# VH-VL binders against q86l99r1233to1411, part 29

Target 1, 179 residues: q86l99r1233to1411
Amino acid sequence: SNKESLPFRRDVIEKVINHLRENSLDTEGIFRLSGNMESVRGIVKSFAHGEPNLSFEVHNISNALKHYLRSLDPPLIPYEFFLMLLDARKNEDAETIRNIFWKIPSDNRVVLTLLVDLMVKISENSNVNKMNSKNLSIVFGPTILKPRTPTLDRMALMTETQLQCGIIQTFIEDFHYIF
Short names: E, the ipSAE of ESMFold2; O, the ipSAE of OpenDDE; V2, 0.75 times the mean of E and O plus 0.25 times the DockQ between their complexes.

## First folded at step 15 (VH-VL; framework fv_adalimumab_6cr1)

Design q2 (at its last look DockQ between E and O 0.22; V2 from the best seeds 0.00; counts 0 for: pae E 11.7 > 2, placed apart)
Fold by OpenDDE, look of step 15:
Structure q2 (fold): chain C 179 residues (1-179), chain A 119 residues (1-119), chain B 107 residues (1-107)
Amino acid sequence: as target 1 above (179 residues)
Amino acid sequence: EVQLVESGGGLVQPGRSLRLSCAASGFTFSDYYMHWVRQAPGKGLEWVSAISWNEGYIDYADSVEGRFTISRDNAKNSLYLQMNSLRAEDTAVYYCAKAEYGDTWFDPWGQGTLVTVSS
Amino acid sequence: DIQMTQSPSSLSASVGDRVTITCRASQGINDYLAWYQQKPGKAPKLLIYDASRLQSGVPSRFSGSGSGTDFTLTISSLQPEDVATYYCQKYDSAPYTFGQGTKVEIK
């Protein structure tokens, strides 16, 4: 695929995350419910230009962030950490996951920390917004943690997805230990 | 009104395949997890499979893993269950169910479709 | 896997009686528990979610309590229309296991 990836903009991501931290914690289904796709595309474009358009409804903004993160190449968590993290998750080894996290490049690590912090805050209010750590991990697992080469086998893909989600869930639930 | 309607059930011989469908209406189908739950005659409820909004997350009960495949078509508001290598113990009423806010409680349920596996 | 055990498997009570059904998880599942009612020949109906939240449209005589491993469904005053089998279900994680069911009948 010759699709051009969007540039990684730490400054933009931080602004978007801050906005969501302030405006989305009590929003039911945040990051889950779909927004208007035209609006979402417009917001994503604004990310690429360095000035996030945050005048939209919060579901549109959250979806824009998801789409933007999904489009990154390399992903927010670089490819070289993918297998290590999955292996650590298979062994239920939070310590190893922590150690791997701190090897991630600084800009990526900062963004990841902010993003997971947001997830933690959202999950703490899950009684209202109905987005617990599991639901959030399902949303972001395949979004920010990807293999360089896609898995074609369906069963293998399922296992991979579960591990991806599990790692993000660990990030959320063990946030203070890992980050 | 939210509605789920299952179809595709019937009588099949062991080792054969069957494909179930669930037609959803009255809600934004793509915003919800969907599940299959089955109930053998005179027995309790057994969870079968789960699928997320865009098939990013899929899971199966151990009893059907490797034989059943869950899928969905959000454009058609439809949920599917491909059942291969059917066994007598797969005989049951199969329900599709909507999960709230992800993979949580089930509401509502369809009325179910009966699958009978017998020689 | 987490086991879900209901008690009793069946009970018979009189109209107006207080009925209590218990569900025990072999491991902690927080409040990720739902209760369903199933009448003969019908699909299950959600009664309670998050262990204690009453679903809209469900009579107030139904209530749920508990967290962690021990849960209870209570019918404060049993009515004839309450004759059914009741199931608990965990949804903390897959598998989404149901209890074996409790059959409730009227004397």
Scores: ipSAE 0.014, ipTM 0.587, lowest interface PAE 8.4, mean pLDDT 92
Fold by ESMFold2, look of step 15:
Structure q2 (fold): chain C 179 residues (1-179), chain A 119 residues (1-119), chain B 107 residues (1-107)
Amino acid sequence: as target 1 above (179 residues)
Amino acid sequence: EVQLVESGGGLVQPGRSLRLSCAASGFTFSDYYMHWVRQAPGKGLEWVSAISWNEGYIDYADSVEGRFTISRDNAKNSLYLQMNSLRAEDTAVYYCAKAEYGDTWFDPWGQGTLVTVSS
Amino acid sequence: DIQMTQSPSSLSASVGDRVTITCRASQGINDYLAWYQQKPGKAPKLLIYDASRLQSGVPSRFSGSGSGTDFTLTISSLQPEDVATYYCQKYDSAPYTFGQGTKVEIK
């Protein structure tokens, strides 16, 4: 019934990502498996208040990070970068993607770098945790890269979703070139 | 406790329509892909349709494309299947199922609702 | 589209027997394969995901193996409660196709 946007809190996101880096790399299904709904809601609330509560099972923390990032307005990758990134992905133009990344505001870039580095580390251990770059891109593509004005055209929305996932997959797979 | 409860099945004549519902509880419905799967009496499982959490991805089995429409209402934690131009071959138990993000297996499944199409 | 072929389509075995069910994909699907158990009048239940990962709460007598195109579900010692139909399913991409099923009975 009710929708709520949450503020961007760089320090909170950094603490959560660092916690997950230390505790999640060998966790099967991290970011993919469910958490406890009541716990996840409480953790998200703690993120929004600037006081992250990380005294929970790792799946609850990873799910809370997903939901917190999804609830940001503007998103982690600000709206003005949406169309240019998708166009660069469509053209398979990693150099342009790199150039666009470096134009993103510095606070967002730091957080995005930490988040994608975490995804790289998880994907490098995918034989244990079962989360490869494609799996992670599906979780984070539409979560952190969104249009200001969503399309209602079904075919356009399908194409946008594919490109959103593709750009995150490119971030993971070409991390050392782009970041 | 994750629960999926289907409803809206029944007996209908060929060429008519039905709308199935699936009520979800126990998880954040708007974060997951949802699916419809059907099983004709005495037959195997047949995947019918998928819908992503943000409706950006929708897909159908060839056998139902153009006749069935999957949709969701995230505010009501509900999944729907609008079935038009029903045929005898659509007779089946219809299950809704939750995926674990992206290209994953289905867990859990609902109990199913029976659709019978006969003249 | 990728076809999923199970064999055998049915089998009958004694309590305590080792049971092997195979599933073959017409093209490679990596390890994106699940196994389900379905008892009469019930919804399918997940047993194995990602080809070889045992779902929580599933007895350890169930195991899965394989990758690419050839997959196996094994019941190391068949029990009376294992009478069911077993399905494999691919999920590398749509369509999320099931095998035709293998009915397991006790003789």
Scores: ipSAE 0.005, ipTM 0.557, lowest interface PAE 11.7, mean pLDDT 88
ESMFold2 (binder alone), look of step 15: mean pLDDT 93; pTM 0.952

Design q3 (at its last look DockQ between E and O 0.10; V2 from the best seeds 0.00; counts 0 for: pae E 16.5 > 2, placed apart)
Fold by ESMFold2, look of step 15:
Structure q3 (fold): chain C 179 residues (1-179), chain A 119 residues (1-119), chain B 107 residues (1-107)
Amino acid sequence: as target 1 above (179 residues)
Amino acid sequence: EVQLVESGGGLVQPGRSLRLSCAASGFTFSDYEMHWVRQAPGKGLEWVSAISWNEGYIDYADSVEGRFTISRDNAKNSLYLQMNSLRAEDTAVYYCAKAEYGDTWFDPWGQGTLVTVSS
Amino acid sequence: DIQMTQSPSSLSASVGDRVTITCRASQGINDYLAWYQQKPGKAPKLLIYDASRLQSGVPSRFSGSGSGTDFTLTISSLQPEDVATYYCQKYDSAPYTFGQGTKVEIK
């Protein structure tokens, strides 16, 4: 079956990230714990229509953001950057990762910066919220960085997943150098 | 010293209900995701259910979905498992386990309470 | 759902031997894998988390390796107190499935 894609709405994503920045830094398991499935679906629909409904418990909002970002086509990090970022991570080349980031279209870069800054703030409070950079990288790696054509090869998928997560972990841990 | 003490196990007939409790001490119970894991006599470990600190995340193994209900009372530092429509295959030692949020590995475990479902 | 398969189901080794236990996930789980030791009549005890990180208080003869789908627990020099059943567990997402266990005995 075909997956439905959603439009990229920078202004919506900014509002949602700012809401989470103000309301989620002390929330245990933020982005890892699930929300109510009907609430999350309704919130995602409100994002897609440009009028985000944020009158829900924060786990529903965080899950809605995650699912909204997962449903973008093209993804938040456009497809053409996938292989070059993975190669730069394989070579442990943070300078090249930074150079590639700055080639991403400006609207995507702004949203990425806000999203990774949120992840940095969450990880800095991980003694309370229990979400460190590794945990967040697993959540967001496949969500925002993905290939145009998914592989069915189990070994290749394992390698890609490790590199996807590694790139997001690099973004979080080296935020001030890269962004 | 983190401690988890399960209670409420016993012998029960198939189709009946039983409620397990887990008393927690030595940590801030309301900070942590809690789990039930069971082990049939002579068998391996089977994850049963999870509940987050604020009950925003609740999940069950397929084998118990619709029959078991996990709950918690943060004011009493207590975790519960309501087990309805019990079957012979539910016979097991039931462990209460503490998880770290962000990673769902279990440390510590309680010593378990035995549930026996037989005619 | 992701299935976790341990091998072997049981093994016997002499004191001082290197023991290797494997765990395979049917799909990639990154490094979201833990190893537990369960001695007869006791609750499981965490040995290793994140595939390779040794829990505090666990002897250094225990080590873990692997990522993705293939994982290994190694006991570098088997001791009599290591007689136990060992379980892997995935925790990338629910269900938080355990392998079927590997029973380790002394010859």
Scores: ipSAE 0.000, ipTM 0.454, lowest interface PAE 16.5, mean pLDDT 87
Fold by OpenDDE, look of step 15:
Structure q3 (fold): chain C 179 residues (1-179), chain A 119 residues (1-119), chain B 107 residues (1-107)
Amino acid sequence: as target 1 above (179 residues)
Amino acid sequence: EVQLVESGGGLVQPGRSLRLSCAASGFTFSDYEMHWVRQAPGKGLEWVSAISWNEGYIDYADSVEGRFTISRDNAKNSLYLQMNSLRAEDTAVYYCAKAEYGDTWFDPWGQGTLVTVSS
Amino acid sequence: DIQMTQSPSSLSASVGDRVTITCRASQGINDYLAWYQQKPGKAPKLLIYDASRLQSGVPSRFSGSGSGTDFTLTISSLQPEDVATYYCQKYDSAPYTFGQGTKVEIK
């Protein structure tokens, strides 16, 4: 299906992230627990129109952000950085990951920084919200870091997914070093 | 009450396939990471496989990687383990286990189902 | 991979005795360690998580301690119903390796 990608709206994403920073840090299962899908779809549409509807329950808003980011083409982390990051992760090379991050286009880098900062804050309160760096990486790994061409091999996909999640986990756990 | 019930175990010949199932109840299955752990007769516990709530994370022990496939159906509150190319050393009681949010200790465990691989 | 080594492999003690089981990780795993009790023919039961947190419903005679590489499970006063095999398990990262087990019997 040729589903049209939603436009990248930095200003909207920043507003949503700020809202979540203020209202979601103590929310159990934030970004993990599902909201009302109809509401989520409506909120996502509001993102595309430039004015985020933030009047909804925080699970709906967080899910909307997640779905919105997932729908971006190119992804929040552009395709050209995908393999480089995965290779760096395979080698457990945080320095290379940092270097790659700083090559990302400015708008994407700013949004990514804000997003990971939010994840760091959430993870610091994981005793309450139950969302540590691992859980957050599982949510956002395949969401914002994608290959241009999906693999069809199941085992390869598994490895890819692990690396995707691992990159995000590295972003969270080594935030001050990378960002 | 949280409950896990395994099924699908039995006697199979080497090289054959078997599919295990785990039925979950008493909790929101779709929210939790699930695991398989096995125990050979008279031996210790061995972690086998893990799958996250949304299948975004899947992992295998080296001993079963490439042969076993973990999956889940959240609509059916079910966990599965497809076991291909079975070996004698795969003989074990297979347990499904629930993990907590962000953690990977196991509670509760199912009663287990016995898989015997023998010629 | 990180190896998990329990000591002893087996022990026999009298009712009321203090029993200590140790678990050593070949590398640091912080407090990401759980202890399980398994009775013959039954599934394992969680006793301790995060190295020292007692699971709900577990008798207070059970306790866990340690961090990093060395961990201990203690039964302050051994009871007949405590006859079982005990396992430690790391969960800092995959693989989620278990110790080889410690069989506890009553004299």
Scores: ipSAE 0.028, ipTM 0.640, lowest interface PAE 4.2, mean pLDDT 93
ESMFold2 (binder alone), look of step 15: mean pLDDT 94; pTM 0.955

Design q4 (at its last look DockQ between E and O 0.03; V2 from the best seeds 0.00; counts 0 for: pae E 11.4 > 2, placed apart)
Fold by OpenDDE, look of step 15:
Structure q4 (fold): chain C 179 residues (1-179), chain A 119 residues (1-119), chain B 107 residues (1-107)
Amino acid sequence: as target 1 above (179 residues)
Amino acid sequence: EVQLVESGGGLVQPGRSLRLSCAASGFTFSDYEMHWVRQAPGKGLEWVSAISWNEGYIDYADSVEGRFTISRDNAKNSLYLQMNSLRAEDTAVYYCAKAESYDEWFDPWGQGTLVTVSS
Amino acid sequence: DIQMTQSPSSLSASVGDRVTITCRASQGINDYLAWYQQKPGKAPKLLIYDASRLQSGVPSRFSGSGSGTDFTLTISSLQPEDVATYYCQKYDSAPYTFGQGTKVEIK
């Protein structure tokens, strides 16, 4: 919250996603299991400088991507879409979610598409990597979709988190319809 | 060796509250989903609650929804179950269990802690 | 909600006998089915996961089969140490419902 946000680097994110697409689909617990924090910090720093260091183990790289995305301000999904998406999820309205997605700025939309595509591929191999659409949504929900003002109430936060995750799950499970 | 140890059980009156704890060791606690399962005396197993590794997902059985609260402290390798508005039918041995991931089987189980709700 | 029904509720067999326990789901749950063994006064122990995968350390006389709605736990040769209550459980989605249990005893 008090940390400086990192710059949005579409080119770097694409390289990282491509690397993970090629090297992580059969990795058990990808994006869920923790890496070495020092390594992760170093990798994140490389993202900010425009040259991703992809020489590390995939858990470190995947965690670096999570941390980097979480540090973005505004988030990958801009703040103005947060409430609309949550409301759509409450109503289980995939069509509205789709419509909202296509209103997202182009660079963000491209990155989001690539990211969710990666999640789809990972989830399709969940028998091996143990990362189904639910697990992935738990990881990325609060990471890329968050409010401008943090929710302080515990119960409200819990509900919010569930909706965040649900939206990402919808992205994964209805990928071809939405994207 | 993976180990789960429940605590906090005891005798309470109906309407009262109780907080259970589960201490985990032998594995990276923060990487795994955790569950509570209970068993009434002489009865079968009943799933109670689930919490994801980062608390991003929480779920409850209908029988405890609104009364029980599951939580965790990954820094302390601990799982909790806050039980409010206890009823006689909540009397059971309460087990904590580790899941490999969301929507997977339970292994291992703790030895359980007994909660008795009686006037 | 999906109901899980075991049969029989109890059985008694002789040492060396083949024992079969069935579990039926009211709806399809793919292979997201686990079997547990619980001895008196002890916590449940995982025997089988994904309907047919034997957990490490579990004797080979235990086996699981089935997919969709009908599942079976088999003990090829019942041993005295197998006296316990056995439970099936679905984990396709919440709730993680258990069968009512099958009590296995030795004659």
Scores: ipSAE 0.030, ipTM 0.610, lowest interface PAE 4.6, mean pLDDT 93
Fold by ESMFold2, look of step 15:
Structure q4 (fold): chain C 179 residues (1-179), chain A 119 residues (1-119), chain B 107 residues (1-107)
Amino acid sequence: as target 1 above (179 residues)
Amino acid sequence: EVQLVESGGGLVQPGRSLRLSCAASGFTFSDYEMHWVRQAPGKGLEWVSAISWNEGYIDYADSVEGRFTISRDNAKNSLYLQMNSLRAEDTAVYYCAKAESYDEWFDPWGQGTLVTVSS
Amino acid sequence: DIQMTQSPSSLSASVGDRVTITCRASQGINDYLAWYQQKPGKAPKLLIYDASRLQSGVPSRFSGSGSGTDFTLTISSLQPEDVATYYCQKYDSAPYTFGQGTKVEIK
């Protein structure tokens, strides 16, 4: 079912992120551990309908957010920013990454800011939850930043994945500069 | 275990109103989306209306929009359908149905209550 | 709105026969399709959800297949207790439309 797109609902995503900020910072493996797929699918549908049902164990909520964001087309970071961000990361150029971020449409920037702030809060408690900035970047890199046309070249795909993760890690580690 | 019991059906004249109730038991009513589905005598099933667990999502079939109002009282484990400006084509058995909180396939259904609209 | 068309509208078959009922959506609905069985004077009963997933307690002779626009309910070996009307229903989004039904009888 993951080839089908879902509608972008900023207010729903804000509610979900705020719920996770209040309920997940002490949760071991948050965003890495799996949820129950039947439950996760149903929760994702509630997000798409505009009525998030958050009365579930937090791993189901975090997985639902991850899968919902993966299903957006265009992705949270629109396609036209993909190559620019990867090139800026390849050059380790945080100033250019910041400039590109501020060109992203405002609704997307608000959601991205809330999401990365949540990741910062989780990583600050990583001695309890076991999720540092590297762990979180692996989860969210390919989830929110992806090419319009996926490459079939294995070497290029590995390089793109490393750069996608690196951009998210830069967002987390340089949050106060970029955002 | 899970039970849905409809009530309030009967014979009414066109243009009149009727209020249906559905009493729920055997599950946490406030966790679930609820629906009304109807079936005219000898005909197929027609979805009528939906209401989410927190009342944030409410929807109607075009054939009843503006005339019917769905509501719920989670403290009483009860679902309602207010039917105004009734027409002959509203004659049907009305079922309440429980959906999953985030999927609109129905399990279980009540046994239904008959509404007959005739002059 | 998406239209749901079942075929056939009715059929007769012998005990032990393989029975196939189709449901077609006018636009893609992915796998958001359910099948119901309704016996005379009774409420409908869920058989299959997500196009192919068998509800708990439903006999294994029932199966569902399809995705997108074309869906099939199959009864691999018809039994006397399977005499009923069968409905498909989409739930990708509102409205949550049913097909017109297929009446299954024993010859």
Scores: ipSAE 0.007, ipTM 0.516, lowest interface PAE 11.4, mean pLDDT 89
ESMFold2 (binder alone), look of step 15: mean pLDDT 93; pTM 0.949

Design q5 (at its last look DockQ between E and O 0.03; V2 from the best seeds 0.00; counts 0 for: pae O 9.8 > 2, placed apart)
Fold by OpenDDE, look of step 15:
Structure q5 (fold): chain C 179 residues (1-179), chain A 119 residues (1-119), chain B 107 residues (1-107)
Amino acid sequence: as target 1 above (179 residues)
Amino acid sequence: EVQLVESGGGLVQPGRSLRLSCAASGFTFSDYYMHWVRQAPGKGLEWVSAISWNEGSIDYADSVEGRFTISRDNAKNSLYLQMNSLRAEDTAVYYCAKAELYDTWFDPWGQGTLVTVSS
Amino acid sequence: DIQMTQSPSSLSASVGDRVTITCRASQGINDYLAWYQQKPGKAPKLLIYDASRLQSGVPSRFSGSGSGTDFTLTISSLQPEDVATYYCQKYDSAPYTFGQGTKVEIK
């Protein structure tokens, strides 16, 4: 349907990420476990108004960020980079992935850097929070890296999903090299 | 010993309501996610619903969304499933199950209670 | 939603045989996969969790392997008491979908 996408708000995203960096590193299943959807929806709406409501439980906030990012159009990683990144991942080419990253628009690149930095910190505490780089990549791969036109082929979709997740995993595991 | 005992099953007509209960013992009930899983006669297992420690997180299978309501009373060590607008396809043995930590694997399972929806 | 597909739907083997059951997820689920055994008229019993961890009290002839999308349950030497239906289940997130089951019988 003609659902209007939420605007990209760098300032809001940064505030939310900072909050999660301070309050979610030891939270089991952060970004994976579901929150209260009514609360999550309310928080997402607050993003649109420019002032994130951070008074909620951290699972609600993390889910709100996830849903907000998922709703962005274009995605956090713009569509024009989708195929390039997937191809680079197929070839296991971290250098090319790095080069592509630095071609991303500055605001998107900054947010992506902050987001992946958060993922790195979370993954470093995976013994406690149970969210390693693989698990986080499963959450964020399809969320921030998506094609303009979705595939309807099951096998193609499976491959695509694996590559999406793989890119995010590479971002996390090779953070200092790429970012 | 950890135990789960389901009750409340029976024969009901389509469109009617039924409330299932699960009595938990042998563990700190409030520390665990709880689930309902059902199995139609001669069929496989189907996850139905999940509830977090304090009902902060609740999930339903698409097949029961809007009709079933999961809830819990931690003071009574009890899990509930309110089933409204029952259909013939809801006929099944209903199991309650404890998650190991939060939304993890299920262990143990109750013995199940049979719900039959028939005109 | 993620689909869980088991193979085969049923099998018959002799006592002492090696039995292998596969479970495939349509999307990556890391190692958030459990295997259950269900005997007729009984509740399911947990065998394997986190794809490869053997539940306490379960015979060592049972083992699990795999990650991502492809998983395997193996019975190294099939015993008469192993006659049952086996199910895989994902628990990465809701829905906590089961495979369709694999019925194991003795010849």
Scores: ipSAE 0.006, ipTM 0.585, lowest interface PAE 9.8, mean pLDDT 92
Fold by ESMFold2, look of step 15:
Structure q5 (fold): chain C 179 residues (1-179), chain A 119 residues (1-119), chain B 107 residues (1-107)
Amino acid sequence: as target 1 above (179 residues)
Amino acid sequence: EVQLVESGGGLVQPGRSLRLSCAASGFTFSDYYMHWVRQAPGKGLEWVSAISWNEGSIDYADSVEGRFTISRDNAKNSLYLQMNSLRAEDTAVYYCAKAELYDTWFDPWGQGTLVTVSS
Amino acid sequence: DIQMTQSPSSLSASVGDRVTITCRASQGINDYLAWYQQKPGKAPKLLIYDASRLQSGVPSRFSGSGSGTDFTLTISSLQPEDVATYYCQKYDSAPYTFGQGTKVEIK
């Protein structure tokens, strides 16, 4: 069992994503730049208790969302979808990736759709915010897609990480086809 | 004080392999895109390879693709370049470099390690 | 791939002269361009990033300008310590190509 995991709270994540959609599209380095650690810790605590406190500078909120998503168990994309998504990405098979996405439980799909839509909006303004689809995929790949049992093989781990990021990049770049 | 220190260079025969290391200190290594750049004696700069902070994105110059492998160990603050099937034209000083914010300009650079592929 | 062409390949100038080095990209790269200085036996040093932003600790006699395809590095008053080879580099996307360099010498 994974100790120190956080519960999935769809309504909290929706509120946070909507706040970021309103306040982050012009922010340089959003999701990439760090926030104030003390503020981020407090915001994550508020998410975990179901009462998101969004009265902070936007980098603190984006970092808190990233940390919260990283701490979910099961992750936003449930464990049973990990290997099939990686295999579909390895084969460059966007149709299979789409079919797998629609098998994910509905609450997770709604949140994932909102999160990827936010990433699409950010990437469309990357000339200002500097966060294109590649940059966002590198941030979110390991954040939302994880194996139940991580490999100990160093080369296999490197390949898995590249595939995880590639899946998120596919979600962003092919958003209207997949979602 | 940010510092990058390359090591592992030396004289090697064509067709053989060599592994370069770059030790990083003075910054949070695991947050940054890292690069290798080389410079043949008396020649200009040639970008070689890039790797993202989480290894999710890796790029190579055409001249080394399929022969060189970039990697990193974030727990050891170290960047690596595995160079296989070495050729005379791979003779160069090899620099590691840190992207400053994103995969962007390079600052700082290491002082370089010389690889000589001969005889 | 986008090619980066520097001009001139070398130049000689007197102390106090205004020196101009150009860099041309074969396709537009917005402002994703850096300038580096490399002195003999040393690693390159960043001078200018995002085409026109002066790096901390770089003397104010250095400046950069341009966007799109045409970029310029200017040294307003050449000093003896500016003897070096200067490189431009694009970083809009991989590959992160350098220009061939411009060697600057004192007459």
Scores: ipSAE 0.024, ipTM 0.647, lowest interface PAE 7.7, mean pLDDT 90
ESMFold2 (binder alone), look of step 15: mean pLDDT 93; pTM 0.950

